# Designs tried in a protein design chat: miniprotein binders against q93zb6. Part 13

Target 1, 365 residues: q93zb6
Amino acid sequence: SSSSSDPLLVKAAKGQAISRPPAWMMRQAGRYMAVYQKLAKKHPSFRERSENTDLIVEISLQPWQAFRPDGVIIFSDILTPLPAFGVPFDIEEVKGPVIQSPIRTEEDMKRLHPIDFEKLQFVGDSLKILRREVGEHAAVLGFVGAPWTIATYIVEGGTTRTYTVIKNMCHTAPDVLRALLSHLTKAITEYVVYQVEHGAHCIQIFDSWGGQLTPEMWERWSKPYIEEIIHAVKKRCPDTPIVFYINGNGGLLERMKGTGADVIGLDWTVDMADGRRRLGSEVSVQGNVDPAYLFSPLPALTEEIERVVKCAGPKGHILNLGHGVLVGTPEEAVAHFFETARNLDYQTLFQNHVPAEKAEPELVV

## First folded at step 23 (miniprotein)

Design zz5
Fold by OpenDDE base, fold request of step 24:
Structure zz5 (fold): chain B 365 residues (1-365), chain A 102 residues (1-102)
Amino acid sequence: as target 1 above (365 residues)
Amino acid sequence: SPEEIKKLIEEARRLLEEARKRLEQAEEKAKQGDYEKALEIVKEALELVEKAIERAEKAYEEAQEAGDPYLIIDALFLIWFAQLLQEEAEKLLKEIEKKLKE
């Protein structure tokens, strides 16, 4: 049943007819906002900000208060669940995430355990509060990392540019890597369900490092585990739309369609109309304004938003950036983006696609 | 009736998904250098798109007469998607016809 009460973003994700695209931004809560910078000075640890209920809620609501997006994503990290299944990590200011004890052997795998939600109560409590605070006016978004992306951090011991350790394990220790990916698939599946049960209307899966694989390697080492997650979540939470996003996904679109995701997130390097054609009429799309356009004059930003919306078509589009908001982005440009999105109307925007009224033949009397 | 409009929309949708698959096959045949087979398939895709447009336009007209904003948007989306497929199929057709003359 199309519940008339679904948020606009959930309707778009499900490919339901609505009057305009819903809008949200990846990293819409972040360092570009003065209110975030002020809070981050008071609470300098990223883990402190992302693992405390009050701070998570406050940060997640900063964009809601300022811009009224159609989607409010929880302030968290894809690595947040790692300690809950036996992988401790730190976030260093310069290096980013650091895993002190990488998993590379069968002996290292013995440190992993089932996900413990007692260690993740701050996520569940935050989602419940966010759902209450936004009511029916926005969708609450949860998110997770894909198994390959999470495994990359765990195997490499943090952020990598070369992926040499994990790519070598595909050849030198494939059984260990398959065991790790299978463990992560189970943990992430339960974590997605947990987020939905606590108030997430929609879930985004980030395969941030999947775009660094060859298409063949992605189909072998990433895709099957994402398909397993999506299938399991769809069975347990049939009414929850899933957004699947890979950065640099232009060569993977047809493969991404096969995962069973309701929405494919496009980056700005994909032509929106080409992406829509390749994905077909039954898959919704998210994106894909280049984050750099938020530094452009507001008229040029408006024109680009309208171009992207016209290229996505009058249904099954979630307006977003092709990637997260950049540091130094003007808050006024973000405000203008959401205001522009709220003022769009599909019947007006696509009026040139309406069949020409067959002029009744003027009966020349 | 709303049921008849929904039937037209679903018929148009099926035709467009078939047309999309045919277009993808034609693109692959063209990449393989089988331009004669690509030409046959892209023409079949265009015929499917034309049949889809006819149904989607009729669904749009009937949805406007019924005043159903959801059916209007559903029909409008299929018209737009059909035009998108048509443009790409016509582009591919011109490229194939050029290659067959070389």
Scores: ipSAE 0.818, ipTM 0.924, lowest interface PAE 0.6, mean pLDDT 94
Fold by OpenDDE base, look of step 23:
Structure zz5 (fold): chain B 365 residues (1-365), chain A 102 residues (1-102)
Amino acid sequence: as target 1 above (365 residues)
Amino acid sequence: SPEEIKKLIEEARRLLEEARKRLEQAEEKAKQGDYEKALEIVKEALELVEKAIERAEKAYEEAQEAGDPYLIIDALFLIWFAQLLQEEAEKLLKEIEKKLKE
């Protein structure tokens, strides 16, 4: 039952008729905002900012206060749950995430335990507060990393460009890797349900590193675990839309549809109309404005937003960037993006796609 | 009636999903070099798209007359999506017809 009270973003995700695309941005809370930079100077640790309820709420609401997006994503990291299931990590300013003890053997797997939500209470409390603060005016978005993406960090010991250790484990230690992926699938499933129970209206799954696999390797090593998560979440939380996003997904669209996600997130390298043809009418899409357009003159940004919206069609579209907001993006351009989205009307935008009424030939009597 | 409009919308949607599956089959046959079978299937897909457009256009007109903004958007989306499939099918048809003349 479409509750009339669903946020605009949830209606779009479910492929319901609405007057305009809802809009949000990946990394809409971040270093491009002066208010975030001020807060980050006061609280220099990323872990401090992302693991304290008051700071999470304040940061998550910065774009809400400034721009009124249709989606408010929790300020967090895909790695945030790692300590809650036995994988400690650090975030270094230059290197990014560092996992001191990679998991590569059956003996290393003994360090993993079921997810402990007492260690994640700051996420649950933050989602409850965000749900209260935005009311019915926006969707609260939760998110997780896909098992393959999380496993990549755990196996590599942090960020990688080559993925050589985990890709090698597919051949040299496949049982260890399957055991790791299966453990992560369970933990991530419970963490998605936990986020929904605490007030997330919609969940995004990030398989950020899935686009670095061959299509065959992705179908073998990523897809089954994402399908398991989506299936389990759909059983427990049937009314919660799932957005599935991969960066560099142009070769994976049909395979991504097969996961059972309600929304496929597109990057800017995918033609939106091609993506719509390939995904079909029953799957919603998210995206896909190039984040670089936010550095363009505002008229060119408007034209590109309208182009993307027209290519996505008048239903089942969540307007977003194809990836996160870039550092140095003008706040005015982000404001203009959300204002442009609010002023769109599907009946006006698509009126020319309806054949003109065949003027009945006036019978000249 | 709103029920008749919804029926037209659902029929158009069903026809478009069948047309999309036929296009996927025609593309696969063309990749296999079975251009005769691909030609047959893509023509069937175009006929399904045409039938879907007719129903979606009628649903749009009736939804406009009824003043139902949700049914208008549902019909408008199906018209838009049908045009998108038609362009793809016509492109594939031309490619297949070219291959059959070689």
Scores: ipSAE 0.797, ipTM 0.914, lowest interface PAE 0.6, mean pLDDT 94
Fold by ESMFold2, fold request of step 24:
Structure zz5 (fold): chain B 365 residues (1-365), chain A 102 residues (1-102)
Amino acid sequence: as target 1 above (365 residues)
Amino acid sequence: SPEEIKKLIEEARRLLEEARKRLEQAEEKAKQGDYEKALEIVKEALELVEKAIERAEKAYEEAQEAGDPYLIIDALFLIWFAQLLQEEAEKLLKEIEKKLKE
């Protein structure tokens, strides 16, 4: 009688019984879409596209308008909050992100200050608008980078292939690095809460560079800070599920569970059934269709989507790709992915897991 | 009756989590070369899985009679997860028995 309920994606994240998996895609708004390409030509600065409220909202809603995903993630970047706590950055055409004044010493640390949300009003305003626009039909997702990933950018001064500066700091200046990670943990925690307070239903943590660490080093230099974020956010935002994703995470799954995240995002190199077995029945999963299947014939894509869903089980699954949508992906394949997901029914799909005499007959007239 | 269905679901869930932990322990013992202990633990895990399947299938049957689609999904998940663990246990059992024969 007029009460609203949690969106399907939030229910799945919490492990509640639902009739089908919700679906969304990492990078569902982006360069594979003709409408995005047209907008990007008109507004060629990525900083403008990701820091202007009207552009953020328009871009975030492009996949919503075209495909009706079960989740709408804000168009943003893991580096977006950096200027708000004292780390300016640029984006260069060839190099990508550039941080002209890296933080590597105790003296450099003095440039950091508490996060200033006056510099991030476009994020809060955008989330509020997205929440209103999608209503009860989708979850709004916010996101952050994990402290190790953010620290890597800040210490290296940008994108790197070798990570030599931050890896050396683990040995040559560990106390400085721990202090940096602790500062980032506090800033990121506040930024998560800010996004939730302004409309996000769910938060995804990306540890994009965490896969570059051995499991033992990840336990030392990444996990404790992620665990602190999750603990603090669960106290302050108890109704908000947290999704945790690492690129190349096959060797880390049980350790990722130890952070307390509600949902573990699996990359495409992990067998989904193996992931569910290793993670157990109490944690939800996200993923993990290989994005390359979006280039396959549509019947092959359908078959792969159904295979992944069957491997994930009939509960606690957010259907997604194993990494972001690739440039050049046909828009027709993305539409098919979402249409396939909407037409799934767990009882039908898993019918063969119960004895035939106990299953309800399907009657089609 | 709904309370009874939920009790069966919770019992099945507890049994499966214990079975999963036992299988982890069995894998560790097998890695250490203690195949006789690993075999014992796998057989214990299979007994737990069997008990869980019985409860989950009863919960599924009763949820269908009650017409409760959400309890049906809860029960179905546990049946599915039990089958996943059963497959793992049977694979590990075969591997251990092969090693014991060597």
Scores: ipSAE 0.738, ipTM 0.908, lowest interface PAE 1.2, mean pLDDT 91
Fold by ESMFold2, look of step 23:
Structure zz5 (fold): chain B 365 residues (1-365), chain A 102 residues (1-102)
Amino acid sequence: as target 1 above (365 residues)
Amino acid sequence: SPEEIKKLIEEARRLLEEARKRLEQAEEKAKQGDYEKALEIVKEALELVEKAIERAEKAYEEAQEAGDPYLIIDALFLIWFAQLLQEEAEKLLKEIEKKLKE
C-alpha cells in the first residue's frame, strides 16, 4: 500500500493527493549544463561517463545540486544493458550508436544469452549511492527501453529514420523477430527488477520508436511485450510505479493505458486536457511542457507551466517536459522551471473550480 | 467523518468514469450518424456528471470543515474532472442538436 514516507513523485504516480505536482525533466543531466560540459571534456567517452560508477553518480547529481528536482534519474542509456546479454555496441561521434553485428537471423540469435548483472554492476552501485544521497527528498528513477525500441537498434545496427530492416522483418522473418522480442522482454524485466532492488523508486519505460508504428502494428509488435514486462514487474515489485512514455503518442494514448502502466507520459504535441479526458481519472499523467519554452522569456515559461498544470488537474500529475531537455537550453530557465513547480499550490491554482464561498460556517448555524 | 467523505469521493469518481465512457459512446454514435441515440447518451452523461458534482462538492465542503488538506485535494480533483467532462458533453450536445436540425 502507499505510505506517507514515499517521495512526492511516487505519491503522484500512485494517484495520491498532494499539494503540488512533483517535477523532473527527461535529460535533466546533460550537455546543456556547463558543469557537465567540463566533466565531458575530461572524460570524452560517453561509454565511460555512462559506465563508470563515480561518473554516473556525479553526473546524475549535477541537476540535483543545481535545481533540486523531485526526481533524480540515473545517468545511463537505453542501450547500456545490451553487452550484458550478448550485444556489444559502440558510440560514434557522427553516427551515434552502432551495433556492428546486428541480429537478423536465427544464427545471429545464438549470440544472445541471459542478462549478466556482473557486467552491469556500475548501474546497481550507482542506484544505491543515489538512493542514499537523495532518497529522503527525491525519487530515484531508473529506466529501460521497450523491447520494440531496443530491437530496432539491434536489427538496424544503429539509428535510422526509415526502420526498413525491422519493418521488413515483421513480414519476412516474423518468428525470428518474435524470438528476439521475447528474449529482450525477459532481459528487460530482470533489468527493471535489478534497478528496483538497487534503489530505484520508480521506473520509466521508453518506447522511443513506438510512435513510428501504426497503431495496429504497435498493438502487434510492441504492446504485448510491454504488457508482459509491466505485469511481471508489478508482481515482483508491487510498490514500484511504472511510467510509460512514447514520442508521438497522440494516437496511442488509450492503447498505452492498456499496458497497465501507472503513469502515461505525454509528449508536447498532445493537448494535456484532452489527454486527461481520454485517459480518465484512474491513471496518472506526466508531462508535457514543450522543451522549446525553456528558450522563452521566463514569464512566458511560467505561464506555460501553469497552463499545463491547470490542464492536467490537481492530482495524478508529474510535471515534466514532453521531450528531453534540448542542447543549448539556458540553465536559468531550467532553474526557473523547478522553482515555479515548487511554488505551486493546487488549492490556490484551482480556486476558480470550487463553489463560491457562502457565509463562514461558524457565523451561520 | 473521514470515512463518510471518502465514500462521497468514491461515489463521485465512479459516476464520472461512467459519464466519460458514455461520452465516448455518444461520440461513436454521432460518427455513425445516429444522432438521436447520441443525444440520449450525452444527456445521460450530463445527468451522471451532475450527480457526481453534488457528491464532490459535498465532500469538498466536509473536508474543509474537517481540516484535512488531502481530502480537500481529492474532492477538488473530482470537481475539476467533472467540469472537464461537462464542457466536453455540452460541446458535443450542441454539435448533435445542430445536426438534428439539418
Scores: ipSAE 0.723, ipTM 0.904, lowest interface PAE 1.3, mean pLDDT 91

Design zz5
Fold by OpenDDE base, fold request of step 24:
Structure zz5 (fold): chain B 365 residues (1-365), chain A 102 residues (1-102)
Amino acid sequence: as target 1 above (365 residues)
Amino acid sequence: SPEEIKKLIEEARRLLEEARKRLEQAEEKAKQGDYEKALEIVKEALELVEKAIERAEKAYEEAQEAGDPYLIIDALFLIWFAQLLQEEAEKLLKEIEKKLKE
């Protein structure tokens, strides 16, 4: 049901007619903001900041207070649910995520259990508060990692550049990897539903490491598990749009469309018009301004925003960056991005696509 | 009427989805080196796009007269999407015609 009360971002995600693109940014809460840097100095642990309700809410609302985006994403990590299903991890400042006990064998799989939401109460409570604080003025965004992306961290023991262990498991231990991916698919499905039940209007699925597969390997090892999540979530939460994002996805667009996601997130390396053409009129798009344009003069940023919006077409677009806000991004440029987005009007922007009024030949009488 | 405008929009949408599928088929035939078949299919795609534009433009005009902002945007999106398909189909047509002369 098209509830007239849906946030602008939810309407765009559903491909509904609206006057302008809604805007939000990946990593819109982060180190580029002086308020975040001040808070992060008081609370130096990333786990502390991302696993405490008050800090999650405060950080998530920093962009809301400063810029009034059309989307407010919860401050969290894709790895946040790992301890809730039996995978402890640490976040080191230099190394990033560290999983001390990788899962690579059937014996290692015995450590996994169903997701325990008592351990994730800070996520649920934060989403409820965020939903209250933004009201009808913005969409609250939840997010998860895709099973392949989460499995990559679990199998590799943290961040990898080569993906050699997990890519080898596709050949050396395919049954163990399928069992892991199937377990993660169930846990992530329940976690998406949990986020929706606690106030997320929209969910983004990040398959950040899916773009490191060949298209054929992605179709075998990532896509089926994403399709399972999307299908299960749409059955349980039919009114919640799903955004699916892969970084470096230019070769995967048609395959991504096949997942049943409502919105495909594009990175900046994809031509937006080509992406719209390839995805077709019934799939919404998100993106795809290069985060580097936020370091450009404001007029050049305006021109690029308008270019991207014109290339996306006057419906079914969520204006975003093609990837997260870079460290050192000027807060003024982020403010200008959201101000520009609020001042866009599709009827004005697309006037040149309107049939020229056939000037009735003035009958020169 | 709003119902007639919605009908035009839905007809334009169906034509554009058929045109898009034809364009994808033409691109695949061109990649296979079957330029004669690609030429046939891309011409069919262009004819479908033209029929879609006619309906979408009419829907836009009628939506403007009705003052329905949602129907205006729906029609405008289909005009824009039709132009996007047209540009790509015309580009592919030129590439195919070049290959048939080689």
Scores: ipSAE 0.826, ipTM 0.925, lowest interface PAE 0.6, mean pLDDT 94
Fold by ESMFold2, fold request of step 24:
Formats: sequence, C-alpha cells, structure tokens
Structure zz5 (fold): chain B 365 residues (1-365), chain A 102 residues (1-102)
Amino acid sequence: as target 1 above (365 residues)
Amino acid sequence: SPEEIKKLIEEARRLLEEARKRLEQAEEKAKQGDYEKALEIVKEALELVEKAIERAEKAYEEAQEAGDPYLIIDALFLIWFAQLLQEEAEKLLKEIEKKLKE
C-alpha cells in the first residue's frame, strides 16, 4: 500500500513505527566537502550552482554518493524563488544576498506579481531527476523560507542583525507589511506545491529569522502566515509531511506545534527529552545533535548520537543536527554519523525500558 | 490479537495525552502560588500515567508474543513516553510538597 512504499524519513515524519531513525543533515551538501569546493571553484557563481539543473543535481547527490543519507535535499536557497515573483537578487562573495530594490512601500509592492514557474523550471527538473536517482532508498526534500524570513531579506535588502527597517515597518506601515506577507504566503504556498508535484516527498519550512522575534511578535508577524501555508499545503498535498525549523527556538516550541506542522525541528540548545515532553506524543521531532560534536573523537560522537536518539524516543524522530553542518567539519565525522544512524536498532537501544516498576531506568537518559 | 494490542496502545496514548495536559495545568497553578490545587492535579496526572504504563506494558508483552516488530515499537514508545512524564510529574510533586511545607 502507499504507506509501505514511503521512504523511511516520510514514515518517521508521520509517526509510523520503524526500526531505526532516518538521518539527514541540514547543509549536508556544501563547503565542508572537498568535492563541493572543487566544483565551486570551477563554477564560482552561487546563482549558477543553484540555478543550473546539472549543477544542482550533481551537488545534491554529492552527500548521497559519499554518505547515503536517508534524505536528499535539493541544493537551492530560500531566496531562489524571489525573481519568479518580481524580486531580483544578487549574491556577493562576503556580504551574501543583496536585494538592490527593497520593498518597503505600497508603490514598491507594485513590482510583485504572481509566482512564475517558467522561471523555476530548474527546480522542478532537478527534483524529478533526484527522485529518479535515489529511487526508494531516500526521501527527496524540498524547502522554503517562511514569509517573515523572506520579508526580512526583501525589506532590509540583505542580511542584517538589527532588523531595524522591518521592525520599524511593523509600527509605521503595518498594512503594507501585512500585504507583503500575504503575497509571500501565496507565492510560497504555490512553490511548496510545485516542489511536491515535481518530486519532493517532504518539505522543510525554515524561519531562519523567526527566532530573533519575541514570542508575542512571532505570533503576530510570522505564525499566522506559516499556519496558512501549512493548512493550504495539507489540503492540496495530504500525503506530504512538513518539517518546521526555527534556529533558536527553545522559547517557541509549543507555539510552533500550533502551526500544524508534522515535525518540529529542534536546535541543539533544546534538551531533546524536554522538547518531546513539551510537544507531546503526537508530533514528530527532528534534530538535534550539536554540530560541534562532528569535531569530537568518533567514540564521543557515537555516544552523543545514541544519547540524542534515546532522548527522542523510539518513534517519530528524524535524526539530524540542531543546525546546519559547519564549514571545516571533517568528512570522516559526517560519514560516521550516517553509519552510526544506519546501525541503530530501536528495540536494542530501548530494550531495558520494559519493567513497569522501574521509575528511572538507567538506560532512559 | 493485533486489534486487541492496538486498542491497548490507543488507550495508553489517550491516558498519556491527558496526563501531559494535567501536568501543564499543575505547573501553571504552581506558578500562581496555588500549591494545593497544583498538588491535586499532579497526583491525578500520576494516576493517569500509571494506568497508561499498565496498558502499554501489556501491549508490549503481547506484541512480543505475536512477533510483530511494529506493534513492539508502538508499545515501546508509549512505555518510554510514560516514563518521561512520570519523571517530570515526580519532580514537580517534590517541588510542590516542599513549597507546601514552607
């Protein structure tokens, strides 16, 4: 049946019983890999690497070839769809993304138009190829940025730590900001469905800048738009699980659950057992090994992986880092992470939890 | 039978979700200084957890006898989650009892 043919990662996301946690890593394709660095030197433009089908597929499959993760995420950027609805951007070597014509006023809003998938064919084509290449051995993941996160780039004109323009806009021009967020919500919803229709098994929503908002501000300016995306996507793509991740999300977990996401991604600063308790038994989790552990001796890495899995429980867990792979991470450690995950067995790992009279089993923690 | 094991699992799951909600309520009452009400709620949550453990452990034993690896994992998860809630409830109970003695 349909559930028996689902990849392991999809089953975990849906809270189905499986023998081990699936594993993948945020940023598993990237600058820490020698093969990526060599390719990036030949193709120094990030826009070319992320917008040329052949390069996207090659880069996305680099970690697959090396480590055989349970998930293969398309090599892309949360800003990739922006030109498709009227927001051109550039990538500068050190500064990162730059939006030369920010949107801050009602007049600026006139530059927006409905998302044009003719400008995103490389995404759809790449997802189809990835689906074919990994077959039933891994899930193909697509992703988007949340409306608040995308709006911060569009309003600020790039990356910032102050958020002064968009935070001021919350006060001085709230109707314009709500209109921008609503437009983004529609565009992102269509882009999620597009990725699913072209091969993605699972979609991750990143609210990279959502963790920089107070909980009250997040409830006002981010959550409603994420809820709308999730609601619309679940209606149109009912078999596709949604993972929701915010960097720095310890104070938001229960509120993130309220969005209706199938999986809540935890960063490494959250105690995994505490996160599971707060989120309840009906929501799956992703994470949350500290990326710094990839620099530790391999036995210490094994111990930490097992500790995290024990803290997440024997179901509803996608093993991942609590943040993306760091530049400079040893490839041997990444290989070890995936090999460790493949060799886990829930029944073995949790075998000593059976006695009802044992209040604090030594093996639980 | 698998259907009987699934009924035990579902009952345990329901009991644990109620227990979790009760522990949230108890934490709120304790923050408000209403330690008598918080104590009552924590004790109710512990009773729910104990009932859930009984059902989840029975499901686990029967799933092992049936040789169904997926029902074994379903039951094991609920045993694990019950122990997680039990540990939290017992810590909260001790905290509340200390406050009441002050």
Scores: ipSAE 0.765, ipTM 0.917, lowest interface PAE 1.1, mean pLDDT 91

